# Miniprotein binders against q553d3r833to1016, part 8

Target 1, 184 residues: q553d3r833to1016
Amino acid sequence: NRFKSVNELYSTELSYLNSLLILRDFYFIPMEVEARVTKLFKSEEINKVFSNLKSILQISTEITHLLEERLSVSPVKIGDIFVKFAPIFKIYVEYVNNFDKVAPQLKAMTENPQSKKFFSEQRNKSRVATDINSLLIMPVQRCPRYELLLREILKHTQEDHVEFKNIKSAYESIKDINKYINDR

## First folded at step 6 (miniprotein)

Design i2
Fold by ESMFold2-Fast, scan of step 6:
Structure i2 (fold): chain B 184 residues (1-184), chain A 99 residues (1-99)
Amino acid sequence: as target 1 above (184 residues)
Amino acid sequence: GSRVKILVIVMGDSPEKLREFAERVIEEARKLAEKLGGKITVVVTEDVRGNKERLLIVITVEGLTPEEAKEIAERLKELAEELAKKLGLEVYIIVEIEK
């Protein structure tokens, strides 16, 4: 049913947001501190590896907040949220392209004996088995997941439903972004 | 074995009450996991939305039967809702059970 599909969108967004917050708090911020204090990393290299993560994190935070508010009120309307944010999902093109380009740099950084202890300690502090590589790929995986989730919501939304136009528009927008990413 | 993932977002303007909430929910989760022989992972993330502090608590328990996964989910959801009401906190709970 439609409500279950919307709840899956919300619950997976929470999981995704949690992963991005772990990436920010246990890797991005501590790495910036190390860049200033110990010079273990260069700030410019950190910025290249993390790309536009801050923007993606903000988008996910706002989507999560709006979904929470909308799910607490009947009737549940979420389509306008995704219409608003669908054009902004173009930032994922930049992130995905950058991820492929910085893969060698990220590998060199994580295999460097001088930084090995840092990455091990941060993973331990995060209390998840997921390493920095697995976290950084999350936005790459989330974009096609949005398409699948919106498709399921659309499948459970009748043509005369007030949300139909907005859900269909959101689905088509994210589908076009994913096609563009795959064709590049 | 089955896996249960419980995502709890709790919000309020009192850091002490948010901490009490987290400690009690996590303690109960660890007790239930130990009783049922499951492997538990807990992640707590702090965030601020507007003028309210927010905690995102992710509890994952693996190595359960489907019935045990459902039991943990139901008990933790009930505890979190009751405790949030008692402490005057706003809570949102999402449960995911995987085969």
Scores: ipSAE 0.006, ipTM 0.150, lowest interface PAE 12.4, mean pLDDT 81

Design i3
Fold by ESMFold2-Fast, scan of step 6:
Structure i3 (fold): chain B 184 residues (1-184), chain A 99 residues (1-99)
Amino acid sequence: as target 1 above (184 residues)
Amino acid sequence: GSRVKILVIVMGDSPEKLREFAERVIEEARKLAEKLGGKITVVVTEDTWGNKVRLLIVITVEGLTPEEAKEIAERLKELAEELAKKLGLEVYIIVEIEK
């Protein structure tokens, strides 16, 4: 049903946001500290690997908060959120393109014997099983998931529903972004 | 009271122009919040990609009437759009008003 689909969008966004916060707090920030203190990493390489994660994190934070607010009120309206944020999802194009380019550098960093212990220790501190590679790919996976989730919500939204036009518009916009990413 | 949240995403290849933009928008937001007795929080996030710099400016003002929230939103949106045009910056603005 529509309610279940909207709650799945919210719950997966919350999970996604929490994963990005783990990536920031247990990898990005500690790696920048190591770059300054021990020179284990180069700041330039860290910035290339993490790309525009800060922007994506902030956008996901705002979307999560808006979804929480909207879900607390009936009728539940969330389509306008994605209509407003659709133009901003172009930042995901930047992230996805960068991810492909830096994959060899990320592999070299994580497989380097000198840094292997650092990554193992950070994973243990994070108290989650997901490693840095699995976390960094999440924005790459989130874009097509937005499309799938919006499509499911649209399927459960009647044509005369107040949200129909906004959900359809959001779905089409995200679909266009994903086509652009795939056609690059 | 009502809350207004304005997310301003501005980008360009001039850090100086982006700083000028941010300072002027934030200054106006603080003046409006003080005048209307609202509580303001501002979060600025900076990213670089290629030769471009992007700022995400989140301005939240709480403790407003619905009319005051709308006034702040309209003034800041107008200022941000005008200033971005003058400085040759790309800007996108998202406004949320919570009753």
Scores: ipSAE 0.489, ipTM 0.787, lowest interface PAE 2.5, mean pLDDT 88

Design i4
Fold by ESMFold2-Fast, scan of step 6:
Structure i4 (fold): chain B 184 residues (1-184), chain A 99 residues (1-99)
Amino acid sequence: as target 1 above (184 residues)
Amino acid sequence: GSRVKILVIVMGDSPEKLREFAERVIEEARKLAEKLGGKITVVVTEDELGNRERLLIVITVEGLTPEEAKEIAERLKELAEELAKKLGLEVYIIVEIEK
C-alpha cells in the first residue's frame, strides 16, 4: 500500500522532529544557560556535542511542512522533495562524523556527578523516557531510515506512476549518501 | 495567490563574508517582495561545525502571481550563486513554488 508507506515517512518524520525539539528545548538551550550562569558546562563543549543540530532541525522542519502539504492533495507526490534535499544531506554526514568524535566528551559530561542531577531533572521535565544520549543519536539513525522508507515507497509505486522517476532518483541519491557515510 | 519558499544553506570559514552574503540576499528579497506587493517572511538560523560556519536562510513570499513567484525564485537563486562564488562560500538552494 503506497499511501501507507508515504504516511509512515511522514509520521516518523513528525516524531523525529519532535525528538529534535525536545533535545533543543530541554538540553541544548538549558545547557547553554548553565554555561553562562553556573559554569556547570563550557559553551565550546556544548557546541561540539550538539554539532550542527540547528541546521538539521530546520531541515526536518521544512521536510515535515512539505510532506504535510503534499499529503493533502492527490496524487500524493513527495519524491521531488528528497531529490531537492539530497545535496543538503551532506549536513547529516557532518553530524554523523562528529557524533563518533564527541562520544567521550558526552560520556564525561553525562557521568559527571555535578551534572547528573541536571540531566535527571531535564529528562523529568521533558515528560519522555528518552535521555540525551538517545536523542543525540537520532540524526545518525534517521539517514538509513530515509533509505528504507524510500525503498518501501518505491516498491509500492508502479513504473507508470507520475512520480516513479522522482521516487527512484530520491532513493538512489539517499542510498549513495548513506554509502558515503558508511565508507568513510 | 502563489507562495514561493527559498531555502538557502550557505557555509564558509568567514563570519564577515557569511553576514555580507545574508544581508545582500535578504535585501534583494525584500526589495523584490515590496515591488511585487508580496508579503515576506525571513528566518535565519546560525550554526557551526569545526572551523566552518553555516547559515540557513528561509525566505517565504506570499500573495504573488505564479509568474512573479518564479521571477523572485530565479533572481534570488542567481544572486545567491553568484555572490557565493565571489565570497568563496559553499551554497545550496532549494526552491518551492506553491500555487
Scores: ipSAE 0.012, ipTM 0.436, lowest interface PAE 8.4, mean pLDDT 84

Design i5
Fold by ESMFold2-Fast, scan of step 6:
Structure i5 (fold): chain B 184 residues (1-184), chain A 97 residues (1-97)
Amino acid sequence: as target 1 above (184 residues)
Amino acid sequence: GSRVKILVIVMGDSPEKLREFAERVIEEARKLAEKLGGKITVVVTEDPETGRLLIVITVEGLTPEEAKEIAERLKELAEELAKKLGLEVYIIVEIEK
């Protein structure tokens, strides 16, 4: 069912964006405050850990908004959104490469006894069970998930469907970007 | 009970208008949560580099119908207010059943 697959793309994008906003609001911004006020963190280390999260958040925000618009109109057309955004997904290369490099620093930061109370309090304030480590890995997981979701939509899109060409193009483009991300 | 999370991203060049927007949206959210007996938490984050405000509104202890009502009302208000103030707004809604 094509409609079910498109709704899964939207629902998971909404959840993904919410997770990125929690990451920004309950971790990134409060950590920058602590870096200035209490010196609990170093601003340079925070920027290394969070990388280009702001850019990724902006992209996900725009995709979510466009998906909401398109789902309200029949027939549901979303392929052109991903054709447009596919080249921009190259920013995920920077994030993914940085995540691997920064993992030891993130571990040291989250396991530091002096910052343990801060992370516990922020997790409680966020009202979600997901910790900072689980949030920071989400962009790493989302890019290959776009490929899987688009593949599923394509599978349920007939060759004579008005969207077929755009969905296929979007799928191939995202697939190429993921191959580029994985090729080191 | 159901939980509704509403994320409002608003952008513009006027800090004064961004503040007015946030105050009005948060006021309506608190009012609606109180009327429906929900527990509300609000977080406002400013991004000085992009001129963007991020408002996270979470309301817990609702029925699915009440969660939908709060989401629809706040989305409508935020869109109307942003248009009146000449701001760009993106509204993301998540309802946990």
Scores: ipSAE 0.000, ipTM 0.134, lowest interface PAE 14.4, mean pLDDT 81

Design m11E
Fold by ESMFold2-Fast, scan of step 6:
Order: structure tokens, then sequence, then C-alpha cells
Structure m11E (fold): chain B 184 residues (1-184), chain A 95 residues (1-95)
């Protein structure tokens, strides 16, 4: 029910954050090192592919910490978190728009024989099955998933519940952002 | 004691103005924390045309946490306007 739905939001946010940390630590940072040391990559191209990942990572870090704090007390209130963060979700619009534009460049980069060994080694070091392509698409998928998760929480929140208005407001705000992303 | 966390996201096309904004906001945060005997942690993330500044101050009374939040929010908004920057501020106070 409601408690299960809120825990799903938290557990998937924690998983999402961990995936972004892997993307940063095993791909973004090492690729920047290679650009400087071996010139295997160009810093300009790395920045285009990763876009505003650092911003998304920081936002997810703060949302994760807030969800942890709110889940530790009763009653569990999480709707205001997403109301507060709604204006800054425009950062996701930027990432999603960029992802579509740089898809050919990302493909060329990952299919380049000279860089294949690098990507294979980084994947092995990460100890995670997901590759760089699967990780980079995660922010693109997370925004619509926020909508789905908030909708599920709203379904399990009675109209007389203290948090009903905040959850509904959060859901509608995220829905509007996703509509904007899809229409633009 | 109470803890206040302030996330400041500031955007603009001048790296120099973004750095000036961050330095002035962080300096004020450190002064307020020292005055009130709070423990301050600051994390700054640089990302293209934006900075994300996370300021956490612990060991405060609820009134002191509110004071820090209000003063830093006011400063950040005024400074962003003066420097022609766009700013978003999220405040969390934990008792």
Amino acid sequence: as target 1 above (184 residues)
Amino acid sequence: GSRVKILVIVEGDSPEKLREFAERVIEEARKLAEKLGGKITVVVTEDGNRLLIVITVEGLTPEEAKEIAERLKELAEELAKKLGLEVYIIVEIEK
C-alpha cells in the first residue's frame, strides 16, 4: 500500500543514485583523466556526452538524503520534497534534450576499437553488469519514473490524509515537466 | 541540536560572477556559523554554466537554524539579482 509505495520511491532513488555514482567514478572521471594523459578522448566530447550529470547527481544525492530522513519519522511526509525540487527539474530537460543529440557521438565513442579496452576494463572495475550506455540513459528514464511512482503513492493516499495535497501537487508538477520534455 | 541544509543552484554565463557569488555566500555562511557556534560543511559542484552549493550547519537551536536559512536566502537572492544570475534555493531544517 502507501508505505510500500513510498519505500519503492526511496529504494529506486537509492539504486538510481548508486548507478550515477558508478557512471561518475568509473566512466566520467577516468575518461577525463584519459583525455588529459593519453588523449584517448577529447574533454569537449566527454562534456557533451555527460552533459549536466554532476548537477543531476547532486540533486539525486539531496533527494535520497531527504527521503531517508523522512522515512525515519512518523507520519511519513515526502510530497514537499518534490514540490521544492520541481523548479530545478528543468535540469532533466537539458539532459534529455542533450542525450538525443549526442547519441551518434556516444555510439562512435563506445564502438571505437581504441577505446573498447578502456570501457571493458572500467565495467569490470565497477563490478556492475550495466555498461556506459545503460547508465547514461538512466536520468532520461528516471524523470517519467518519478511521475509513475508519485502517481502510485497518490493512489494509496486517502483524500483526508495529511499529505494528500503535497503528493498531488508533486505528481502534477512532475507530470507537467515530463509533458514539457516530451513536447519540446 | 538542529541542523540547517541549504542547496543553492546558481546559473549564468560568467564564470567570474559565479565564483564571486559562491565566495560571498560561503563567506557569509561561515561567519554566521562561527557567530552561532555551529559546525559548517560546504560542498561546491561546478557544472558548466552553474554551481551547486550545499551548505550544512549543525549544532544550532531551531531559532538559529531559521536565522541562518533566512539570511543566506536573502543574500543569495539579492546577490544573484545584482550579478545578473539565476538562483534556486532549497532549505531544509532538521530538528
Scores: ipSAE 0.772, ipTM 0.899, lowest interface PAE 0.9, mean pLDDT 90

Design m11F
Fold by ESMFold2-Fast, scan of step 6:
Formats: C-alpha cells, structure tokens, sequence
Structure m11F (fold): chain B 184 residues (1-184), chain A 95 residues (1-95)
C-alpha cells in the first residue's frame, strides 16, 4: 500500500533523526566538553570520528519537518522533497568514506579504560540501549535504506499518479549515490 | 501569513570566502525581512568545508514570500559564482 510505504519513510526518518540527536546530545557535545575540561578526549579526534554529522543532522531535520508538513495535507506529495535534496546527499558519501577510515580510532576511544566510565554514564543518561558505535553507523545504514524505501513507494505508485515522475527521479538519484558508495 | 524557508548549502575550501558568502546572504535576508515587516530566524551550521544556512521569514504575504525567495536565490547564486563556491538552494513557501 502506497500510504503505508510513505508513512514508513516518515516514521523511520523521525526515528533516525532522534538517534542522531541522541548522538549529538549525549556523545558529541559532552565529548567536546571533556576535551576542554578534563582532556579525556582530543577535539581533533572527536571531529574526525563525528565527521560531517552536523550537516547530516541538519539535512535530516529539514527532511523530517517537510515530511510532517506534507503528510498533514491531502493529497500527500513527498517526491519533490527527495528530488530537491538528491544533489546534497553527496554529504553521505563523505560520511561513509570517513567512517571506514576512522574505525580504528573509534575502537581505541571506546576501549580505552580511562573513557569506559564516561561512555557507560552517557549511555545510561540517554535512556536508550544504543551505544555510540551503533549510533555512528546509522548514517551509513540510512543511505541504502532511503533507496529501499523509495523503491517500495515507487512500486506502489502507478505510472499515472501525479507523484510518479518525482518518486522515480528520487529513487534513481539515490540508487546512483549508493552505487557510487559501493563502487569506491 | 505566508512563511518562506530557504536552505542554502555552500561548499568551498576557503573559510574566509565561506564566511563572506554567509555574511552577505544573511545581511540581505535581514534587510528584506525588515523592509517587508517579516520575522526572520537564521541558523548557521559550520561543518568542515561547508556551511548550511537556514533562513526562515514569517508574517509575509504570498507575493512577499516569493520575492524574498527569488532575491536570495539570485544573490546566493551570484555570490557563489563570484567567490568560486558551490551552492545548493532549497526553497519552501508555506501559504
């Protein structure tokens, strides 16, 4: 059902955004504080690990708000959102490439005995079971998820539907980005 | 009233040029909002070799919202070209 597929795109985007906000509020910002106050972390290493999270977070925030607005009116039109954002999704290429490169640094940070208490306390404060490693990989997983979700919406969108061309265009654009990421 | 939201994403290797771009675009946005009696909110996110600028102006007529969108898009594209920056602009007008 098309309506269910569109609602899944929205609900998973909202969940994704909330996870990124937890990553920012319980890890990124507190780690920057610790870098200044206790010197438990180095700001340079934090910036390498978190990469362009700020950009991804802002983009997801805007997509989430647009999806909320579009779902509140009839007929529901969301295809143009992804057409407009398609060129910007190249920021995901940067994040994914960086994630692979900084994996050893992230492992060193999380396995360091001096920082174990910090990570345990932040996970408890966040009130979610998801740890920093599981949160940092989310943008890596979201990019192929966009392709799958758009493919499902397209499958349930008839060729004569007003949104068909925009959904198809969005799907092809995201598919090309994911192919580029996988071919690197 | 109508609301216009403009997301500007600008890429470049020069922090000085990125800062100049942002200052000029935001200055024009504030000037246009004041002229039209709109309420402006600006959020700037600095992230490596890029800036994300979210400009929201509320309390406009539909015509005024369109005018702000067109003027800022034109300025941003012109400045990016002049400064050798790559720019993407997304406009949303809510009536």
Amino acid sequence: as target 1 above (184 residues)
Amino acid sequence: GSRVKILVIVFGDSPEKLREFAERVIEEARKLAEKLGGKITVVVTEDGNRLLIVITVEGLTPEEAKEIAERLKELAEELAKKLGLEVYIIVEIEK
Scores: ipSAE 0.675, ipTM 0.862, lowest interface PAE 1.5, mean pLDDT 89

Design m11R
Fold by ESMFold2-Fast, scan of step 6:
Structure m11R (fold): chain B 184 residues (1-184), chain A 95 residues (1-95)
Amino acid sequence: as target 1 above (184 residues)
Amino acid sequence: GSRVKILVIVRGDSPEKLREFAERVIEEARKLAEKLGGKITVVVTEDGNRLLIVITVEGLTPEEAKEIAERLKELAEELAKKLGLEVYIIVEIEK
């Protein structure tokens, strides 16, 4: 039903946000510290691998907070959130395109014997089993997930529903962004 | 009281112009919050050729929240045009 679909959108966004925070706090920030202190990493290479993660993290933070606020009030309206954020999802296009380009550099970085201990220690500190590779691909996976979740919400939204226009607009916009990524 | 949250995403190829943009928008936000007796929080995220500025002002009337949103949106759009920057603004007002 519609309620289940909206709650899945929120629950998976919260989980996604938490994964991005782990990526920032246990990998991105510590790697930049190592680049300055020990020279274990090159700052330029870190920036290439992480791309515009900071922007994606901030966007997900704001979407999560907005979903929390909207879910606390009846009737639940979330379509305008995604209409407002649709133009900003071009930031995801940059991340996805970059991920494909930097995959060899990421592999070299994670398989380097000198950095293996660092990555193992950071994963242990994070207290989650998910490694850096699995975390970095999450924005790539989230883009098509937004489309599927919005499509499901739209399927359970009647044409006369107050949210119909906004949900349909949000779905079409994100669908177009994903199609652009896939067609390239 | 009401709360207004404004997310400003600004993009450009000049770090100096991005910094000038942020400083002027944040300064105006602080002045408006002080004048209206609101509590302001500002978070700035620097990401390559983008800045994401989150301005939250609490303890406002609904009319004051709308006034802050409209004035900051107008300033950000005019300043971005003047500095040759691309700007996108999202406003959320909680009653």
Scores: ipSAE 0.450, ipTM 0.785, lowest interface PAE 2.2, mean pLDDT 88

Design m11W
Fold by ESMFold2-Fast, scan of step 6:
Structure m11W (fold): chain B 184 residues (1-184), chain A 95 residues (1-95)
Amino acid sequence: as target 1 above (184 residues)
Amino acid sequence: GSRVKILVIVWGDSPEKLREFAERVIEEARKLAEKLGGKITVVVTEDGNRLLIVITVEGLTPEEAKEIAERLKELAEELAKKLGLEVYIIVEIEK
């Protein structure tokens, strides 16, 4: 039903945000420290691999908070959130395109014997099994998931529902962005 | 009371102009919040040629929340134009 689909959008956004926070706190920030202190990494290479993660993290933070607020009141309205954020999802195009480009550098970095202990220790500290490769691909996977989730919400939204126009608009906008990413 | 949240995404190729933009917008937000007795929180994220500025003001009437939103949006758009920056603004008002 519609309420189930909206709750899935929220719960997966919350999980996604938490994964990005782990990526920031156990990999991004510690790697920048290592670049400064031990020279295990080069800051330029770290910045290339992580791309615009800071922007994506801030956007997901705001979407998560807005979804929490909207779900706490009745009637539940979330369509305008995605209409407002649709233009800025262009930042995902930058991240996705960069991910493919930096794959060899990420592989070299994670397979380097000198950095192997660092990555193992950070994964252990994070208390999750997910490694850096699995975390970095999450924004790449989230874009098509937004489309699928919005499509499911739209399917369960009657044409006369107050949210129909906003959900449809959001779905079409995200679909267009994903098409652009895939065609490139 | 009501809360207003304003997300400002501003971008350009001049770090000086991006910093000037942020300082001016945040200064005006703090002045408006103080005048209306609201509680302000500001988060600034620097990411390459972009800044993301999140301004939240709580403890307002609905009319005051709308006033802050309109004034900050107008200021941000005017400053971006004057400084040759691009800006996108999202406004959320919670009753």
Scores: ipSAE 0.709, ipTM 0.879, lowest interface PAE 1.4, mean pLDDT 90

Design m11Y
Fold by ESMFold2-Fast, scan of step 6:
Structure m11Y (fold): chain B 184 residues (1-184), chain A 95 residues (1-95)
Amino acid sequence: as target 1 above (184 residues)
Amino acid sequence: GSRVKILVIVYGDSPEKLREFAERVIEEARKLAEKLGGKITVVVTEDGNRLLIVITVEGLTPEEAKEIAERLKELAEELAKKLGLEVYIIVEIEK
């Protein structure tokens, strides 16, 4: 049903946000510290690999808060959130395109024997099994997942439903962004 | 009480103009919050040629929340135009 689909959008957004926070707190910030203190990493390479993660993290934070607020009231309306954020999702295009370009740098960085202990220790401190590679690809995977989730919500939204127009608009916008990413 | 949250994403090639934009918008937000007795939180994220500014004001009446939203949106749009910056503004008012 529609309610189940909306809850899946929320629960997966919350999980996604938590993964991005782990990426920031246990990898991005500590790596910047190492770049200054031990020179284990180059600041320029860190910035290239992480791209616009800060922007994506802030956007996901706001979407998560809005979904929580909207799910707390009846009737549940979430379509306008994605309509409002649609112009901003172009930021994902930048991240996804950059991910492919920096794959060799990321591989060199994670396979470097000198950094092996650092990555192992950060993964242990994070208390999750997910490594940096698996975390960095999450925004790449979230884009097509937004499309699938919105499509599922739309399937369970009647044409006369108050949210039909907003959900359909949001779905079409995300679909266009994903098509643009895939066609490049 | 009502809460208003304003997300401003501003793009530009001049770090000085981005800083000026942020300072002016945040200053106005703090003045409005103080005048209306609201509690303000501001988060600024710097990311390349863009800034993300999240302004949250709590403890307002619905009318006050709407007033803050309209005034900050108008200021941000006007200031971005004057400084040659691209701006996106999202407003959320908790009922």
Scores: ipSAE 0.582, ipTM 0.834, lowest interface PAE 1.9, mean pLDDT 89

Design m3K
Fold by ESMFold2-Fast, scan of step 6:
Structure m3K (fold): chain B 184 residues (1-184), chain A 95 residues (1-95)
Amino acid sequence: as target 1 above (184 residues)
Amino acid sequence: GSKVKILVIVMGDSPEKLREFAERVIEEARKLAEKLGGKITVVVTEDGNRLLIVITVEGLTPEEAKEIAERLKELAEELAKKLGLEVYIIVEIEK
């Protein structure tokens, strides 16, 4: 039903946000510290690998907060959230394009014997099995997931529903962004 | 009371212009909050050639929240145009 689809959008966004926070707190920030202290990493290389993660993290934080607020009251209206954020999803295009370009650098960084202990220690501290590679690909995977989730909500939204136009608009916008990403 | 939250994402290749933009928008937000007796919180995040500015003002009437939102959106759009910056603005009013 529609309610289940909207709750799936929220629950997966919350999980996604928590994964991005782990990426920031156990990899991005500690790697920047190592770049200054031990020179195990170069700050320039860290910035290339992590791209615009700070922007994506802020966007997901705001979407999560708005979904929580809207789900706390009846009737549940969330379509305008994604209409408002549709233009901002172009930020994901930059991240996805960068991910492909820096894949060799990321592989070299994670396979470097000198950094293996650092990465294993950070994974252990994070208390999750997910490694840096699996975390960094999450924004790449979230874009097509938004399309799938909005499509599912739209399927369960009747044409006379107050949210129909906003959900349809949001779906078409993210679909166009994903098509652009896939065509590059 | 009502709460207004404004997310401004501004982008450009001039750090000086990004700084000028942020200072002018934040200054106006603080002036409006003070005038209306609202409690303001401002968070600025730097991300490459982009700034993310989150402005939250609490303790407002619904009309005051709308006034702040409209004034800051107009200022941000005007300043971005004058400074040659790209800007995205998200406004949320919580009752």
Scores: ipSAE 0.605, ipTM 0.836, lowest interface PAE 1.7, mean pLDDT 89

Design m3Y
Fold by ESMFold2-Fast, scan of step 6:
Structure m3Y (fold): chain B 184 residues (1-184), chain A 95 residues (1-95)
Amino acid sequence: as target 1 above (184 residues)
Amino acid sequence: GSYVKILVIVMGDSPEKLREFAERVIEEARKLAEKLGGKITVVVTEDGNRLLIVITVEGLTPEEAKEIAERLKELAEELAKKLGLEVYIIVEIEK
């Protein structure tokens, strides 16, 4: 049903945001500290690997808060959120394209014997089983997930529904962004 | 009361122009909030050649929230054009 699809959009966005916060707090920020203190990492390499994570994190934060607010009132309308954010999802194109380019550097960084202890310690501190590789791919996976979730919401939205046009517009915009990413 | 939240994403290759943009938009937001008796919160995130500016003003009437939204959106668009910056603006008003 429509309600189930909208709640899945929200619950997966919240989980996604929490994963990005773990990526920031247990990897990104500590790695920048190590670059300054022990020189275990180079700031330039950290910036290349994490790309525009800060922007993606802020966007997901705002989407999560808006979804929470909209779900707390009836009738539930969320389509305009994604219409407003559709132009901003171009930020994801940069991240996804960068992810493929930096994959060898990320592998070298995580398999380096000198840094293995650091990554093990940070994973333990995070209290989640998800490692840095699994966290860094999340924005890459979230883009096609937005498309799938919006498609399911649209499927359960009648043509005369008040937000049909917004959901359809949001779906088409995200679909176009994903096609661009895939055709790169 | 009502609140307005404005997310401004501004980008360009000049750190000086990005800083000027942010300072002027935030200054106007603070002046408008003070004039209308609203409580303002500003969060700025720096990410390479981008700034993400979140401005929240609480304790407003619906008309005041709309006034702040329209004024800041207009200023941000005009200022980005003058400074040669790319800007995206998202406005949310809760009544």
Scores: ipSAE 0.689, ipTM 0.865, lowest interface PAE 1.4, mean pLDDT 90

Design m41R
Fold by ESMFold2-Fast, scan of step 6:
Structure m41R (fold): chain B 184 residues (1-184), chain A 95 residues (1-95)
Amino acid sequence: as target 1 above (184 residues)
Amino acid sequence: GSRVKILVIVMGDSPEKLREFAERVIEEARKLAEKLGGKIRVVVTEDGNRLLIVITVEGLTPEEAKEIAERLKELAEELAKKLGLEVYIIVEIEK
C-alpha cells in the first residue's frame, strides 16, 4: 500500500515531466524560433504565456531523478526530497498566478487564424493528442496533486515509520503553499 | 566513488549580480573538482530573474564529496547575502 502510493507519486511525476518536455520542445522553443524568423509571435508575449516554465521543468527533472534513485534502494525514503524542495515550490505561485492572468491572451493567440496552422503542425509532430492549452495548465494542476499524493502516502505511513516526520512535514508545507495560491 | 549533486536556485533583480554569483560559484566548483580529481558537470538554466545551477561532481571519496558540498553551500549563501540575492540550495551525496 505505501509502496504503491510512492510509485504513483513517481509514475505521475515522470508523466508530468514528459508533458513539460513536450511543451518545451514542440511549443516553447519552436515559438521562440518563429518569433525570430517569421515574427509570427512576439518574444515578450511568449515569455508571458510560458512564465517560469524553465524553472518548473528543472525542478521536476531533479525530483524525478531523486525519486528514481531512492526507489532503487531499500528501504524507500522519499520524504526528505519534498522537505528540501518545499521552499522552492513557491515558484509554482508565480506560474499559477500568471496562468490566470494570461488566459485571455493565450486564447487569442491559439485562436488566431495566422497561428492555427503552426499549432496544428506542432501537435502533430508531438505525437500526442494534448494541445498547448492542456499542457500549460499541467503545473497549475500538479501543485494540488502533490498535496493529494503526499496525503495518501502519509495515510499509509505508520507513526513509528522512519519517514513519518518528513512525509508529514512535506504534506503540511505543500498544503500551506496551495492555500497561499488559492488565497491570492 | 561518491557523487555530489548541488542544485542552486538564485534570484534577484540584477542580471549582472546573478551572472557574478554564477561565475564565482561555478569557478569554485571547478577548482575544487580539479584539486580532488573529480569529474565535474555544470548545467545553468536562465529563467527571468532566476538562475538554476546544477553542479555534479563524480569520482570522489565520501569525505571529499562532503567537503565540496559544504564549501559550495557556504560560498553560495555568503555570496548571495553579499549581492542581495535570494538563494535556495539542495545538496545530494550519493555513494
Scores: ipSAE 0.662, ipTM 0.857, lowest interface PAE 1.5, mean pLDDT 89

Design m43E
Fold by ESMFold2-Fast, scan of step 6:
Structure m43E (fold): chain B 184 residues (1-184), chain A 95 residues (1-95)
Amino acid sequence: as target 1 above (184 residues)
Amino acid sequence: GSRVKILVIVMGDSPEKLREFAERVIEEARKLAEKLGGKITVEVTEDGNRLLIVITVEGLTPEEAKEIAERLKELAEELAKKLGLEVYIIVEIEK
């Protein structure tokens, strides 16, 4: 039903945000520290690999908070959130395009024998099995998942529902962004 | 009381212009919050050639929340245009 679809959007957004926070706290920030202290990494290479993660993190943080607020009140309305954020999702284009371009650099970083201990220790500290490669691809995977989730919500939203127009608009906007990403 | 939250994402290739934009928007937000007796919180994140500014003001009437939102949105849009910056603004008013 519609309620289940909206709750799936929220629960997966929360999981996604938590994964990005792990990426920031156990990889991005510690790698920048190592770049200054031990020279294990180069700051310019870290910045290339992580791209605009800070922006994506802020966007997901705001979406998560708004979804939590909307879900706490009846009737549940979330369509305007995605309408408002639709233009901002173009920021994901930069991240997704960069991901493919920096794949060789990321591979060099993670396969470097000198950094193996660092990555192993950070994964252990994070208390999750997910490694840096699996975390970095998450924004790439989240874009098409937004489309799928909004499509599912739209499928369970009647045409005369107060949210129909906003959900449909949000779905079409995300679909256009994903098409643009796939064509680049 | 009502709460207004404004997310401003501004980008451009001039660090000086980005800094000027942020300083002027934040200064106006603080002045408006003080005038209306609201409680203001500001967070700024730097990410390459962009700034993300989160402004939250609490303890407002609904009319005051709308006034702050409109004034800051107008200022941010006008200032971005004058400085040749790209800006995205999201406004949320609660209650």
Scores: ipSAE 0.650, ipTM 0.854, lowest interface PAE 1.5, mean pLDDT 89

